# VH-VL binders against RING finger and SPRY domain-containing protein 1 (RSPRY1): the designs that were tried, part 24

Target 1, 184 residues: RING finger and SPRY domain-containing protein 1 (RSPRY1), of Homo sapiens (Human) (q96dx4r300to483)
Amino acid sequence: LFLKEGRQLTYEKVNLSSIRAMLNSNDVSEYLKISPHGLEARCDASSFESVRCTFCVDAGVWYYEVTVVTSGVMQIGWATRDSKFLNHEGYGIGDDEYSCAYDGCRQLIWYNARSKPHIHPCWKEGDTVGFLLDLNEKQMIFFLNGNQLPPEKQVFSSTVSGFFAAASFMSYQQCEFNFGAKPF
Short names: E, the ipSAE of ESMFold2; O, the ipSAE of OpenDDE; V2, 0.75 times the mean of E and O plus 0.25 times the DockQ between their complexes.

## First folded at step 14 (VH-VL; framework fv_gevokizumab)

Design R5 (from Q1 with heavy chain S60Y W103Y; at its last look DockQ between E and O 0.56; V2 from the best seeds 0.00; counts 0 for: pae E 7.0 > 2)
Fold by ESMFold2, look of step 14:
Parts: C-alpha cells; sequence; structure tokens
Structure R5 (fold): chain C 184 residues (1-184), chain A 120 residues (1-120), chain B 107 residues (1-107)
C-alpha cells in the first residue's frame, strides 16, 4: 500500500512500532486459510470465504497488487468496516453497499450484489491485478497487467468510514497480495 | 428488430416543461445491463448527452443540467420519458433516444430524433 | 468533464480515397471510445466501439485505432454512401461526451 501509484510514501501510523500491511487473520471468515507471512489466502471449504487486510485507509490515494495463483472465482477489491461477510449465503466482497470487487474469472465488477462485465480477458495464473483507491476523487480503479478500467464510483454513495483491501475466494482459490513490499 | 421512436410537443414556450417519450421495441428494459439514454443536437451543432436510465432503475444525469432533468421508465409499456423544466431558447434541438447494450458505454441503436423548438 | 476534440470540422475527399478522422480526449480514456455516423434524414449509426471493435453490419473499410488520448477513424476506400458527419464519444467517465463532429464532403 502506498499513497500514489508509482510513488512510494510512508504509511506507518505507530511511533516506534512498525506495521506491515497484511491479511488480517482476525478479520476473516471461518474457513479461509492465511499463510504465515499474511500475504496469501486460500479457501479450503465449499463456501465463499472473505478477508480484510490489517490497515484502514481514509485519505489520499492508495494502491496494491495481487498475483493470481489460481485462475478461478475470486472477488478482490476494497471494503469498509461496515461490509458484512454474508459468506454463509454465498456473499462476499462486492456483495453489499460497503464494498466493490473485481472478478477476473467471470470478468465482472461487483457492487451491492450487482455485477457488470468488464473488458479485461479472464485472468490467468501469474497475472498481476492492480487496485487503486482514490479518496480525493472518490473512485476505485482496477488494472489487469497495467491495463486500466473505467473508475468505479458507486461505493462512495454510502457513508465512508475508511477502506481495507479485501478479497473473497471460492473453494480452493488463492492469490498473493503485494501491499508495497515488492516493486509494482 | 430494435427500434426507438421519440415523440414530443414540437413547440414549447420558454419557462415551460418539455416532456419527451421514447417508445421502443425489439428489446426489454428489464434485460440485465441494458439502458436507454437521451441525447440532443442543436441545429448545426454537436451531440450532448442528457440522461440515462438502466434496467435496474439506476438514473444518470448530465451534471450541468441535473436540476432540470427527470428521467423515468415504464417497462410494461416499453417507454422511457424525459422532462426538462424551465426551458429556454438554448434547449431548442433535435432530441434522440438511444439504447446502450449489455453494460456498454456506447449507443448501438438510435431513434430518428424529434425536433423541439423553444420560442414565444 | 472529459472534453473530446475533433480538430477538423470539415474534410473533402473523393470516392476511393483513404480518409482519416482524428479525435483527442482531454485525458486518457483507455480505449473507451466510440465512433458514430450521421447522415441528414437518417438515424445516427454506431460504427466502432471500444476504439477498434467494428459494430455488426458495418463495412470492413471502416476501422478504428488509437489509445490514451488520441484516436482515429479510418475509411480505407471511400464510397459514395460514406459522405456524412462523424462523431467520436468517450464512455470512460460521466458525463459521456461527444466530439464536435467532422463533416466528410465529396470533392
Amino acid sequence: as target 1 above (184 residues)
Amino acid sequence: QVQLQESGPGLVKPSQTLSLTCSFSGFSLSTEGVGVGWIRQPSGKGLEWLAHIDWDDQKYYNPSLKSRLTISKDTSKNQVSLKITSVTAADTAVYFCARSPYYGYYFDSWGQGTLVTVSS
Amino acid sequence: DIQMTQSTSSLSASVGDRVTITCRASQSIYSYLSWYQQKPGKAVKLLIYYASTLQSGVPSRFSGSGSGTDYTLTISSLQQEDFATYFCQQGYDDPWTFGQGTKLEIK
């Protein structure tokens, strides 16, 4: 995570402590497995499992990337703390008014449980997916291998209380997050 | 066969409300991802997008005119309506309705247009 | 608002000519660009969407290209029925905006 794509700025919020952005093992649905380094997630159940990262952003421009490990159904994007995990009903990130998600398997953008197609091809193992959150202009932008989609703005219609990077996984799907530790 | 047809008053006096109806056939506005928009063209000038309504009743308005525009649909009649309040001579134009297909950001079928003149 | 500029308002050409019409956006629109043809007394017709995808039923002599801010419509061998006004439109960000038009006239 950093303040603007292509420019890395500090994001530490604790004086003498260091905080690394990673998937939050305490903010995850019941059956999602998180790697020891906190940057990979895998669903081991027949349900749609969700997670938010450890860091909330409420101002500025932020960007993270995901490497596709399996090319199946995942919904990856941004969610506020108010986003509900309706994973027992098959709902995940992008399935409420507090979250918006990119699905590279089905070629969809999800918001408020409604989907619309995007023009990116289906993602493949090894693809890099980018996720930009612009809190100044109130927009989200998704990238596949550097190719940009139109901004998504509908999620900002609700009260904004800050956003987390977030993802939902169908059975046996996984990806690897890059919050800025590796070059983009 | 997709068809759209505009109907309107032809002549409207300044300060009145302009009401336009788009009647269409060959598609349903209940179909996922489909929408209908309104575009106008003043004589000898370019095209200006006015408003758009989607299959799920989401409405979009040109911000510069939003306070004067109201778009609505009647899916059972295959109609979309546009109202423009407080018209002036600047609202004199040919008015088109057009279909946006499956989540498209473009208009693949247009009506023939209807001329509306604002004059006292 | 994203301003779309067609710097040439009128263009004269002969049947058989290769014609290029240019459209520039005030910011990147990532190939969310469509081209339309308008003839007097006819409905507006979609030619190209997503910068380069040819609409069904449009002759293959029409093609689109470009990226970022700069886009072109090309007619490889002009026919008599191609004399019309051509508009570009961006679909990247609301409000969806059109170029001013380029009128293609017979010499």
Scores: ipSAE 0.050, ipTM 0.639, lowest interface PAE 7.0, mean pLDDT 82
Fold by OpenDDE, look of step 14:
Structure R5 (fold): chain C 184 residues (1-184), chain A 120 residues (1-120), chain B 107 residues (1-107)
Amino acid sequence: as target 1 above (184 residues)
Amino acid sequence: QVQLQESGPGLVKPSQTLSLTCSFSGFSLSTEGVGVGWIRQPSGKGLEWLAHIDWDDQKYYNPSLKSRLTISKDTSKNQVSLKITSVTAADTAVYFCARSPYYGYYFDSWGQGTLVTVSS
Amino acid sequence: DIQMTQSTSSLSASVGDRVTITCRASQSIYSYLSWYQQKPGKAVKLLIYYASTLQSGVPSRFSGSGSGTDYTLTISSLQQEDFATYFCQQGYDDPWTFGQGTKLEIK
């Protein structure tokens, strides 16, 4: 890698003033690449890589969307700080009792290392996945292109606050996050 | 092949605890996605969902009756039990157990039901 | 709780008729809707699940349609054995709730 003298790093040029939340470069697995504006993630490794966002939800109703760039295996949803993302062991969001994830590739919902099927078709490139966290009703709702699944409530038996938007990626998977920077 | 059969006391006095048992065959409650629910129907009225238990021992209760309901399973015996405490005349109904093959969204097999009358 | 309403409590029809039964949810249930048939002395029978999927073994004259809050059960050509009470049920959110039922009687 040859660095040109005087080259300004891309992330230094990005205006982040309008971004409410972004992927946390300080809370990310080793081989997950995050874009300079913190809204896109790509896994360049053979390991299962994970990331959490910068904003912690302790109350209220929150929503974010993800655009599917590649249609492979990803587990996207909500996780607390107690969630353990062990990339070398294949642990990601949904693999413990403190996280819950939507998997549009395998058509599964993940919680506590267990999966259940959902009726959404497999996601494809360009699809939008929605993630609603309602701490008032203690439920998570997943969307595919606006179509809702039944609420997920199991995670709230283990925790009721302190959630982050989070995602885990298999090899060469990529998605873009919208935490409100663009209209939903 | 799938069969469910409810059993109960038939008659229960007010304030007592109603114990119901669902015995089933043709499926296992150890199978992922499978669950058993209890539904009741007062005479001439509609159906009311009471409780549900799945293969993972997750329990779901109707919030209106949650404080009085206890559901449990014995997978080895192919049985699901429901207890209702502090019964009143309002609990008089036919009680059904039913299988949910796919995460509780619907019930594809039902028992014949067992009548329970609450009377002093 | 999600309320399920069957606007018609009873209806009369003749053998051979096309019969339609409607069910409305108080909020969108996103096709998590099932239809059941109940006859006296017999076990409740599942007819349709996920709004339009025919349960195995159920005659093809039964069909389901709808989305959002409004759903319909249709019997294309009513048979003698179809006179019964029909219930809708939402499986979108607990507590799972049923419609009050529609009794289909012989005219």
Scores: ipSAE 0.543, ipTM 0.831, lowest interface PAE 1.2, mean pLDDT 93
ESMFold2 (binder alone), look of step 14: mean pLDDT 91; pTM 0.936

Design R6 (from Q1 with heavy chain Q58E Y102W W103Y; at its last look DockQ between E and O 0.57; V2 from the best seeds 0.00; counts 0 for: pae E 9.1 > 2)
Fold by OpenDDE, look of step 14:
Structure R6 (fold): chain C 184 residues (1-184), chain A 120 residues (1-120), chain B 107 residues (1-107)
Amino acid sequence: as target 1 above (184 residues)
Amino acid sequence: QVQLQESGPGLVKPSQTLSLTCSFSGFSLSTEGVGVGWIRQPSGKGLEWLAHIDWDDEKSYNPSLKSRLTISKDTSKNQVSLKITSVTAADTAVYFCARSPWYGYYFDSWGQGTLVTVSS
Amino acid sequence: DIQMTQSTSSLSASVGDRVTITCRASQSIYSYLSWYQQKPGKAVKLLIYYASTLQSGVPSRFSGSGSGTDYTLTISSLQQEDFATYFCQQGYDDPWTFGQGTKLEIK
C-alpha cells in the first residue's frame, strides 16, 4: 500500500513501519530520476534537482533514513509545500524559510539560504543519515550513523506543520530512502 | 600568518561612546564561514563575548548588551569596528577581537587586546 | 544563557604531571566546546575545538574529551610553558559563554 499524492498523515506518535511512503514522481524536478519503487533518487543533470515525498506531516513525531550512495553535495531534510525548488536557479531544500536540510558533504545545515556547520564528519558512501521531525517540540534532529546533532528549531518560526521529507541533489548524486520499508 | 590587532581610545568618560577597531591580516571577511568577534575581560575576571560579524554581514550580540552594541565591518580594509554607547565603569576591561574560522562557534586567532578604562 | 562551570579555579602541579581540567555546561552543548590557554601579555590561544579536535600547531600532549554537559581537558605530561589559565567555551547557542577559568600553577 502506497500513499496517494496529496494525502496528509497526522500521527501523535509515529510508527513509520506501518506507513508506506515514497518519493513523489509528480513533485520532482525535471532531471531527477526516481527508481520504480520510489525509494531511490539520482540526479542526471548539471542542475540542482529536488523531490518531496508522498506524505505530509501535520503533527507528531516522524523519522526516516537515507543511505548515502554517492558522497557528493546533497541537501536532505524537511520541506513544506511552500518551499520552492527552482532547479534552474539552484534553489533546493534549505534555501527558503520553509525548509531545512542536512548536508553531509560540506558539513552544513541549511535554512533560509543560510548555512551553519555541524560537527559530523563528511558522509561517506554507505553511511546512514537519520531525519527526525518532532512537531510537538518543534524541532528537527539529524543523525549520522546514529550520532545525534543539536536540534534545529529555526524553521518553526516560519511554519509549524505540513512538512514533507525532501532532498536536493547536485550533479550525479544518488541516495536511497527508507520510510519504514526496512527496519531502522 | 593570521594576525589581529585591537585599537581603542584607552580612556573614555562615562556616558560616552566607546569605539574600537580590529585590524587584521592573513584572512578575509569575504571568505564563507569566516567571522570576527569581540570579547572582553575585566581585570581578574573571566571572558565575556560581546558581538560577532561574519562574511555575510550577519551580526549577533550578547543580549545583555545588545541595546548598546553596534558591530560593523569594512572588508576592503580588513577592519571590524565595535561601538559601545553609554559606557560606565562596568565597561572597563581589556577588549579582544578574534577570528572565528567556521561560523563563530570558536575563535582560533586572537589579538593581544586593548585596555579601555572608563573614568571621569 | 548557558552557564559554563569550571569546578576548579586553581590547580597546582609539577612538570611531568598528568593534569585534567573539567568543564560543565548547564545544558547539553553537543560537543560544541572549545578550550583556550591564556598567559599574561600573550594572545589567547585555541587548544581544542569541537570537544576533542586538536588545533593545528598545538602539542599532542593536549587532548579533549567529553559529551553532553561534561568535558575535560587533559595534559598528559605537563611542561614548564603550560602553566597558564585555561578557559572552556561553548559554541552551541548564543550568547557564547566561557568558563571562569582554571589557573594552573607550579607546585
Scores: ipSAE 0.022, ipTM 0.643, lowest interface PAE 5.4, mean pLDDT 91
Fold by ESMFold2, look of step 14:
Structure R6 (fold): chain C 184 residues (1-184), chain A 120 residues (1-120), chain B 107 residues (1-107)
Amino acid sequence: as target 1 above (184 residues)
Amino acid sequence: QVQLQESGPGLVKPSQTLSLTCSFSGFSLSTEGVGVGWIRQPSGKGLEWLAHIDWDDEKSYNPSLKSRLTISKDTSKNQVSLKITSVTAADTAVYFCARSPWYGYYFDSWGQGTLVTVSS
Amino acid sequence: DIQMTQSTSSLSASVGDRVTITCRASQSIYSYLSWYQQKPGKAVKLLIYYASTLQSGVPSRFSGSGSGTDYTLTISSLQQEDFATYFCQQGYDDPWTFGQGTKLEIK
């Protein structure tokens, strides 16, 4: 999904038929289960399991949404290819310098294995979480049910492009991704 | 029950250093995200945030006063201290300490305040 | 610095009235807005944080709303104990700043 830039937020659907926009079953930690259509993931293991999506974004403004299926600990956001999944050490998205993640269970923003609080309420089943990546202004913006947080910029000190949508899941957590196939 | 209490001098002469102590109970500065801030209120005026110190010893200061402010903590004694150097009559105010449960974004428990007067 | 403006310094109202107090930020503060109540000789009391979340132990007649730069505190049916000064505060960017206060007085 490509968003036109200006003082007003707009969006426009981009056809990705040559690259299916889904979770990448070949870019996933060992025990994460991914649905057949590639848009839902869950963890059935005791380790912190991670995945990146199939598309890499290098320019422009991008947006995707996630529907919370379970309200437990997940870290969802953006990661470059250099981000590493250390699932048995409890490291996931937001736990290195190449990724930044929103945690709606613990009310935290994660970067480089450090966290800071956000003031969104704890997410609930059925909530919609939005993830905006602005490569022009070098910022990430997280939304809960349309309510935005302040921009996050820290990850851009380590990298400026080459991001994937990405997520990490504690045991029995799951969510469903919308990369633009359904209306926002 | 969370409680905070300020202590300090009632009167300070101009150019001296004002020292304030916040003693608290019912919480610990070892809890992640928790901090203590100092806010002052001159007579008949609004509130002015001065400084904040968190569980991880990160310190924030009001930029207009930063050169004169020092905040510190003693976690084992449940105390936070503020020093203001080179005081003038403009520093006459009621001084409050307050707990921030979430990284200094708001203050959910306040002390009653202590009046400090700067006069010759 | 983010300036917080409460355009009304004093309000007169009667018990039972619905009262609104407004607060405007000089830039977007993304709901990092809290409301405080101050009475002489008493500790300052937090009423609302995150623009609309009621602090534990605060009566439900208090509510907060707003977004971006414009925020309001509402008291749905004023009680005698509600006569006080009310401050807003932004917690988005250093330095944390307060509105100048709105004194709610008995009519």
Scores: ipSAE 0.006, ipTM 0.551, lowest interface PAE 9.1, mean pLDDT 82
ESMFold2 (binder alone), look of step 14: mean pLDDT 92; pTM 0.936

## First folded at step 15 (VH-VL; framework fv_gevokizumab)

Design S1 (from R1 with light chain S34N Y50W; at its last look DockQ between E and O 0.71; V2 from the best seeds 0.00; counts 0 for: pae E 7.1 > 2)
Fold by OpenDDE, look of step 15:
Structure S1 (fold): chain C 184 residues (1-184), chain A 120 residues (1-120), chain B 107 residues (1-107)
Amino acid sequence: as target 1 above (184 residues)
Amino acid sequence: QVQLQESGPGLVKPSQTLSLTCSFSGFSLSTEGVGVGWIRQPSGKGLEWLAHIDWDDYKYYNPSLKSRLTISKDTSKNQVSLKITSVTAADTAVYFCARSPYWGYYFDSWGQGTLVTVSS
Amino acid sequence: DIQMTQSTSSLSASVGDRVTITCRASQSIYSYLNWYQQKPGKAVKLLIYWASTLQSGVPSRFSGSGSGTDYTLTISSLQQEDFATYFCQQGYDDPWTFGQGTKLEIK
């Protein structure tokens, strides 16, 4: 529940706090629990549960952060409206061509049901994961405690706008979202 | 034992299309994470990455040459092909194909290269 | 594009010498840096990948270090067969780019 000390996450970006972004209780899988303030999600079900935020990114550069509460399997990143959330079939963020996700547990990047490894260590409780969406350059960049990965660009072959911050959770996983309510 | 071998026409006239083939053995382009890239080197100059194709047929091109490049694979024949259209003298170089075993992060096996000269 | 610069185009050394070759990226490449060896008439050989991981079959006298924008290839004790041209390459962002090369010659 505490942020890891020493992280370096300072970027020029559009702050989502100005648009009051939060997890969308109306765009969520059946069994995912969202906190009253809309900034925390927890999966108490055996299914792979997903959620999108309330704000659609159509242009510009956007950034948000996630604090890892539990260190199990989650797929967190960006998804369009066309992304499929089929919790009983195991579909989550990154499992179609309209989404891309960071997985700090299995050390993978997911896009179109493809996975590739990244060099980040497994995330731990208290770690901060950063998510940058640059629609000008058509790239997504993931961060762990300020450490940057290579840009992800493949998703933009399928779509170039209309992205939501999104996440999928395995059983008993939980994370907290910061869309700008707190300083990055 | 991974091996790659480039083949090409040796000589191409300006404005024509250059076709190159990379034949390989010791690995399969159906293996997850595996890819093959093309790199060229003009005489006395450095290396320039041209294109890359992976096991799932995703293709990557150097933006400076993208409009002229076409990369493809034939997994059953263990071959990767590269086409370069509208060639000029600037395309004269030794052309290499190389294997990337791990999502294109590096090239661990290279062919000997094939010289292609563009001249009238 | 990310520019890779090897400030030393040529270097003279003797067998037994400790040799260092440097490579600088125009921006941080976060350890996605590889080192290659090229000899005339031979296939290019991978030496180091991801800044510091020694490729299988490469002698232990070769090592890589660095982070951010600055990286170094070190040969602890130069052997006769090590005289060649060495290239760095970033795999952080496409287009993947190479340094201009450093030719290691016999003194």
Scores: ipSAE 0.642, ipTM 0.855, lowest interface PAE 0.9, mean pLDDT 93
Fold by ESMFold2, look of step 15:
Structure S1 (fold): chain C 184 residues (1-184), chain A 120 residues (1-120), chain B 107 residues (1-107)
Amino acid sequence: as target 1 above (184 residues)
Amino acid sequence: QVQLQESGPGLVKPSQTLSLTCSFSGFSLSTEGVGVGWIRQPSGKGLEWLAHIDWDDYKYYNPSLKSRLTISKDTSKNQVSLKITSVTAADTAVYFCARSPYWGYYFDSWGQGTLVTVSS
Amino acid sequence: DIQMTQSTSSLSASVGDRVTITCRASQSIYSYLNWYQQKPGKAVKLLIYWASTLQSGVPSRFSGSGSGTDYTLTISSLQQEDFATYFCQQGYDDPWTFGQGTKLEIK
């Protein structure tokens, strides 16, 4: 279980080595490239490509990070299995009632295909984006380089299943996931 | 010019339902992210947030009062309404409505307030 | 609920003084703090949002600072029209809560 302690200089994590926490090549839209180690994704298509990770969480407090490799439009956050990838219609993570996403390029939080601005600056290559899911308090929290935003709660009114880390990528966008194998 | 104005009954008897209306101009509740909230201030006391309604009809309620509160909007009339059931003397206050451009993060325009007294 | 505390309920000051008003949150609110001014018979006025951003039309003598749990509103040179009650409010987590207010009075 992760504890929220400001910058999270010390983290507790669940051992996921038996589950191989990574991007799920069997739960991905058609044209997304996933690295051999399963922790990096890139879109080279004109469609909005999406992926979920291999690990579903339904209890406790969970945290993962993403390193921004390209600073363009990506929507990264959490989705249930009910969230649908509509890669040719331009719908991705945060574009239905089963997902919520952070967009550091356009400075938006996405839920149910609606957006609201956030106060973080635009993300830059090398930035670390954090994603906290608190299933005890029913809230999601997003971080840019340790600076957090207000909790997001709306997605919990519509969901009855657990959440996956998930992301959607515009053309030529790329990031790397850290599900806890590296120190936060 | 953004303007909000509260209207209410002035005097309400205990156990009755208090109905308040916020009439506004200079903005629309059709604008994404815009909302209207209700805040009250008992005489000589601080401010207490009560409820908020967003452009897409999503509603927020102060948990301590949630069972007694109903917020609604009528976008064609530029109005937001608040209903408080089962009032007591503790509900005597000045009631304000206020606009938020960011989902209730801050309130950038307020009405003048309307006094409601609960007394038999 | 996040409790907001303004440790001083009343301050006395003179025109021209530098005035500071403090606000403390019961937990970190990550600069999601707003300052309001209230005068009798007038609508409440937003002064500063997100800890340090000055609202349009507010005089530059007003400024905000702070982080974490501790925040400050500063008036660099007090004017006659600045005698009022000042409230802080956190916009970090619902319910959005206010400090009890600091009344700024003429000495």
Scores: ipSAE 0.059, ipTM 0.645, lowest interface PAE 7.1, mean pLDDT 84
ESMFold2 (binder alone), look of step 15: mean pLDDT 92; pTM 0.945

Design S2 (from R1 with heavy chain G35Y, light chain G91S; at its last look DockQ between E and O 0.48; V2 from the best seeds 0.00; counts 0 for: pae E 6.5 > 2)
Fold by OpenDDE, look of step 15:
Structure S2 (fold): chain C 184 residues (1-184), chain A 120 residues (1-120), chain B 107 residues (1-107)
Amino acid sequence: as target 1 above (184 residues)
Amino acid sequence: QVQLQESGPGLVKPSQTLSLTCSFSGFSLSTEGVYVGWIRQPSGKGLEWLAHIDWDDYKYYNPSLKSRLTISKDTSKNQVSLKITSVTAADTAVYFCARSPYWGYYFDSWGQGTLVTVSS
Amino acid sequence: DIQMTQSTSSLSASVGDRVTITCRASQSIYSYLSWYQQKPGKAVKLLIYYASTLQSGVPSRFSGSGSGTDYTLTISSLQQEDFATYFCQQSYDDPWTFGQGTKLEIK
C-alpha cells in the first residue's frame, strides 16, 4: 500500500546527545527495570510499567531512537510531568492529554486514551523507532526504520512544552534507548 | 447508500455569519474513525478544505480560516454544521460536505454542494 | 502548507486513449494522496486513496501510482463517461490541500 522510502534522518535536529540524558530511575513505575547505563528498560511484571527520561524539552527540535528488543505491546513517545503513570491501572504514555505514544505492536497512535491506526507494519525485533519532537511547529513525528508518519499535533492543544521521552511496557517487553550515545 | 446534503442561505451580506448544515444518512458520526468535513470551491477555481469533525467531537480547521470557522455536530440528527463569521466576497463559493470513513485521510462520499453568494 | 500542483490544467483525449494525469506535492506526502473525479451537477467521486488503492465500485481502468512528491492517475482506456475534472488531494499534513484540477476534454 505504502512504499518504503528508506531510513532518512538527514533533517536538521537537536538530539539529546548534547545533554546528559537517560532513563530516570527516580521517575519510573514500581516494577520497571532500568539498565545500569540507563538506556534500556525491561518489564518483568504483569503491570503496565512506565518511565520518563531525565531531560525536559522546553524548546527546539529534539529526536531520539528506540531499538525494539521484544516486539510486544509498548507505548513509546513523549510525556510531560503532568502525565500520570498508574501501572496497576494500566495507565501509561498516551493515555492522557499530556502524552502521545507510538505503538508498533498494535499499530496504533495513542493520545488521551484514544487510539488511531497507523500504516506502519508491526515492529519486530531489531527495528528502530524514531521520535521527533518539534516544539517550533508543535508536532510530533514517529518513524519506523526511517519511514515517517503524518505529524501528530493534538497533544499541543493541552501542552506546548516540558516534554520527556517516555515509554510504557507490557509484561516481558524490552527496548533500548538512544538519546545520542550512538549516531542516529 | 451514504448520502450527504448541504443546506445554506444562498445569499449572505458582507460581515454577516454564514451558517451551513450538512444532513447525512447511511452512516453514523458515532462510528469510530468517521469524519465529516467541509470543502468549498469558488467558481472556476480549485477546492479548499475548511474543516472537519470526527466521531469523538475533535475539530480540525484550516489554519488560514480558523478564527472565522466553527464546526459542530449533532449525532442524533445526523447533522454537521459550519459557521463562518465576517464573510466577504471571497467567501462566495459552492460549499460541499463530505464523509471520511477512515480518520479523515480521504473523502469517499460528497454532497452535491450548495452555492453561497456574498453580496450587498 | 503543502502545495499540490497538477501541471496540466486541461487535457484533450479520445475514447480508448491511455490518459495520465500527474500531481506533485511541494514536499513528500508519503502516499497520503487521493484522486477525485468531478462532473458538473454531480457529486464528487473518490477514485483512488493512499496513492494506489482503488475505491470500491470504481472501474479497474483507473489506477494510481507514485511516491514521495510525485503521483499519477492513469486511465488505461478512456471511456465517454470519464470526461471530467480530476484533482488530487494530500492528507499528510493540515491543512489538507488539493491540486488545481485537470480537465479532461474530448478531442
Scores: ipSAE 0.856, ipTM 0.910, lowest interface PAE 0.6, mean pLDDT 94
Fold by ESMFold2, look of step 15:
Structure S2 (fold): chain C 184 residues (1-184), chain A 120 residues (1-120), chain B 107 residues (1-107)
Amino acid sequence: as target 1 above (184 residues)
Amino acid sequence: QVQLQESGPGLVKPSQTLSLTCSFSGFSLSTEGVYVGWIRQPSGKGLEWLAHIDWDDYKYYNPSLKSRLTISKDTSKNQVSLKITSVTAADTAVYFCARSPYWGYYFDSWGQGTLVTVSS
Amino acid sequence: DIQMTQSTSSLSASVGDRVTITCRASQSIYSYLSWYQQKPGKAVKLLIYYASTLQSGVPSRFSGSGSGTDYTLTISSLQQEDFATYFCQQSYDDPWTFGQGTKLEIK
């Protein structure tokens, strides 16, 4: 989805039928279960499991949402192809310089294996988490139920484009992605 | 007891480099999530944030001034330094250093400030 | 840059008065706003952070409120020591910016 810049946040739908935006079963760590529709993921293993979506964004302003199905530890955000899923060692999205992630269980923002607290409350089942990538202003913005945090800019010191929606899951964690097929 | 104190020249000529030092006590810049920043105030005017540096040596600059600013720290001396190149009369101000606590988005302790005048 | 506007530059009041100082941001800042007190010859003092959280050691007569673009600092009953200049500051986006200040003077 493309969002217009301005004093008010607005967005427009992108037709997803031509790009089939979904979780990429070919770009996923070994133990992550992906639904047949490609929009829901669950970790059934004791390792930290990761996935990228099928669509690479390299220009403009993009937005997607995630519905929290389980309220445990997940790290959800944006990653380039250079971000590596080292699930045997507990590395996921936000644990290198090529990715940035929101953790609503522990109330943290992750970048380059550094965490910092955010002011959102702990997420709960049914919460909607938003993820904005603005490649014009070089910033990422995270939302919980429409409440936005300060822009995150540190990842752009290492890379400037080529991002995918991405997530990492602790054991038994699950969420559902919305890349625009359902109204926001 | 947290204390910060600025030191610098009283007078700097135009086009020279302004160097400032913040010396502090009662906390360490090695503590996770802590940072020290610089703010200036021209006489009778508002405050302008310049830069800050965190415990892990990440540096944050006011984008409009970034090309002229260099912030650095010496953790063993409890000092943070700021350099401003190519100064003009517009850089005449009281310069403050200030601390932010663990991952705060605010400055909870400030120095008393040091006046710097840029004049030929 | 996010501009912070304190449209009242000077305000006269008496001890015991209720005073409200306003601060308006040029865009939403989501409660990433702090209030500071500045007195001549003294270090700047933090009063309020995250729009409404009172800093330790600050008297309860000070309070902060607001959301979106509009924020206020309220002093419920002025004391002699409260005559100073008050600044708001946003920390939502860089550069972090301050209001121009409101000087609170003895009437």
Scores: ipSAE 0.079, ipTM 0.667, lowest interface PAE 6.5, mean pLDDT 83
ESMFold2 (binder alone), look of step 15: mean pLDDT 91; pTM 0.924

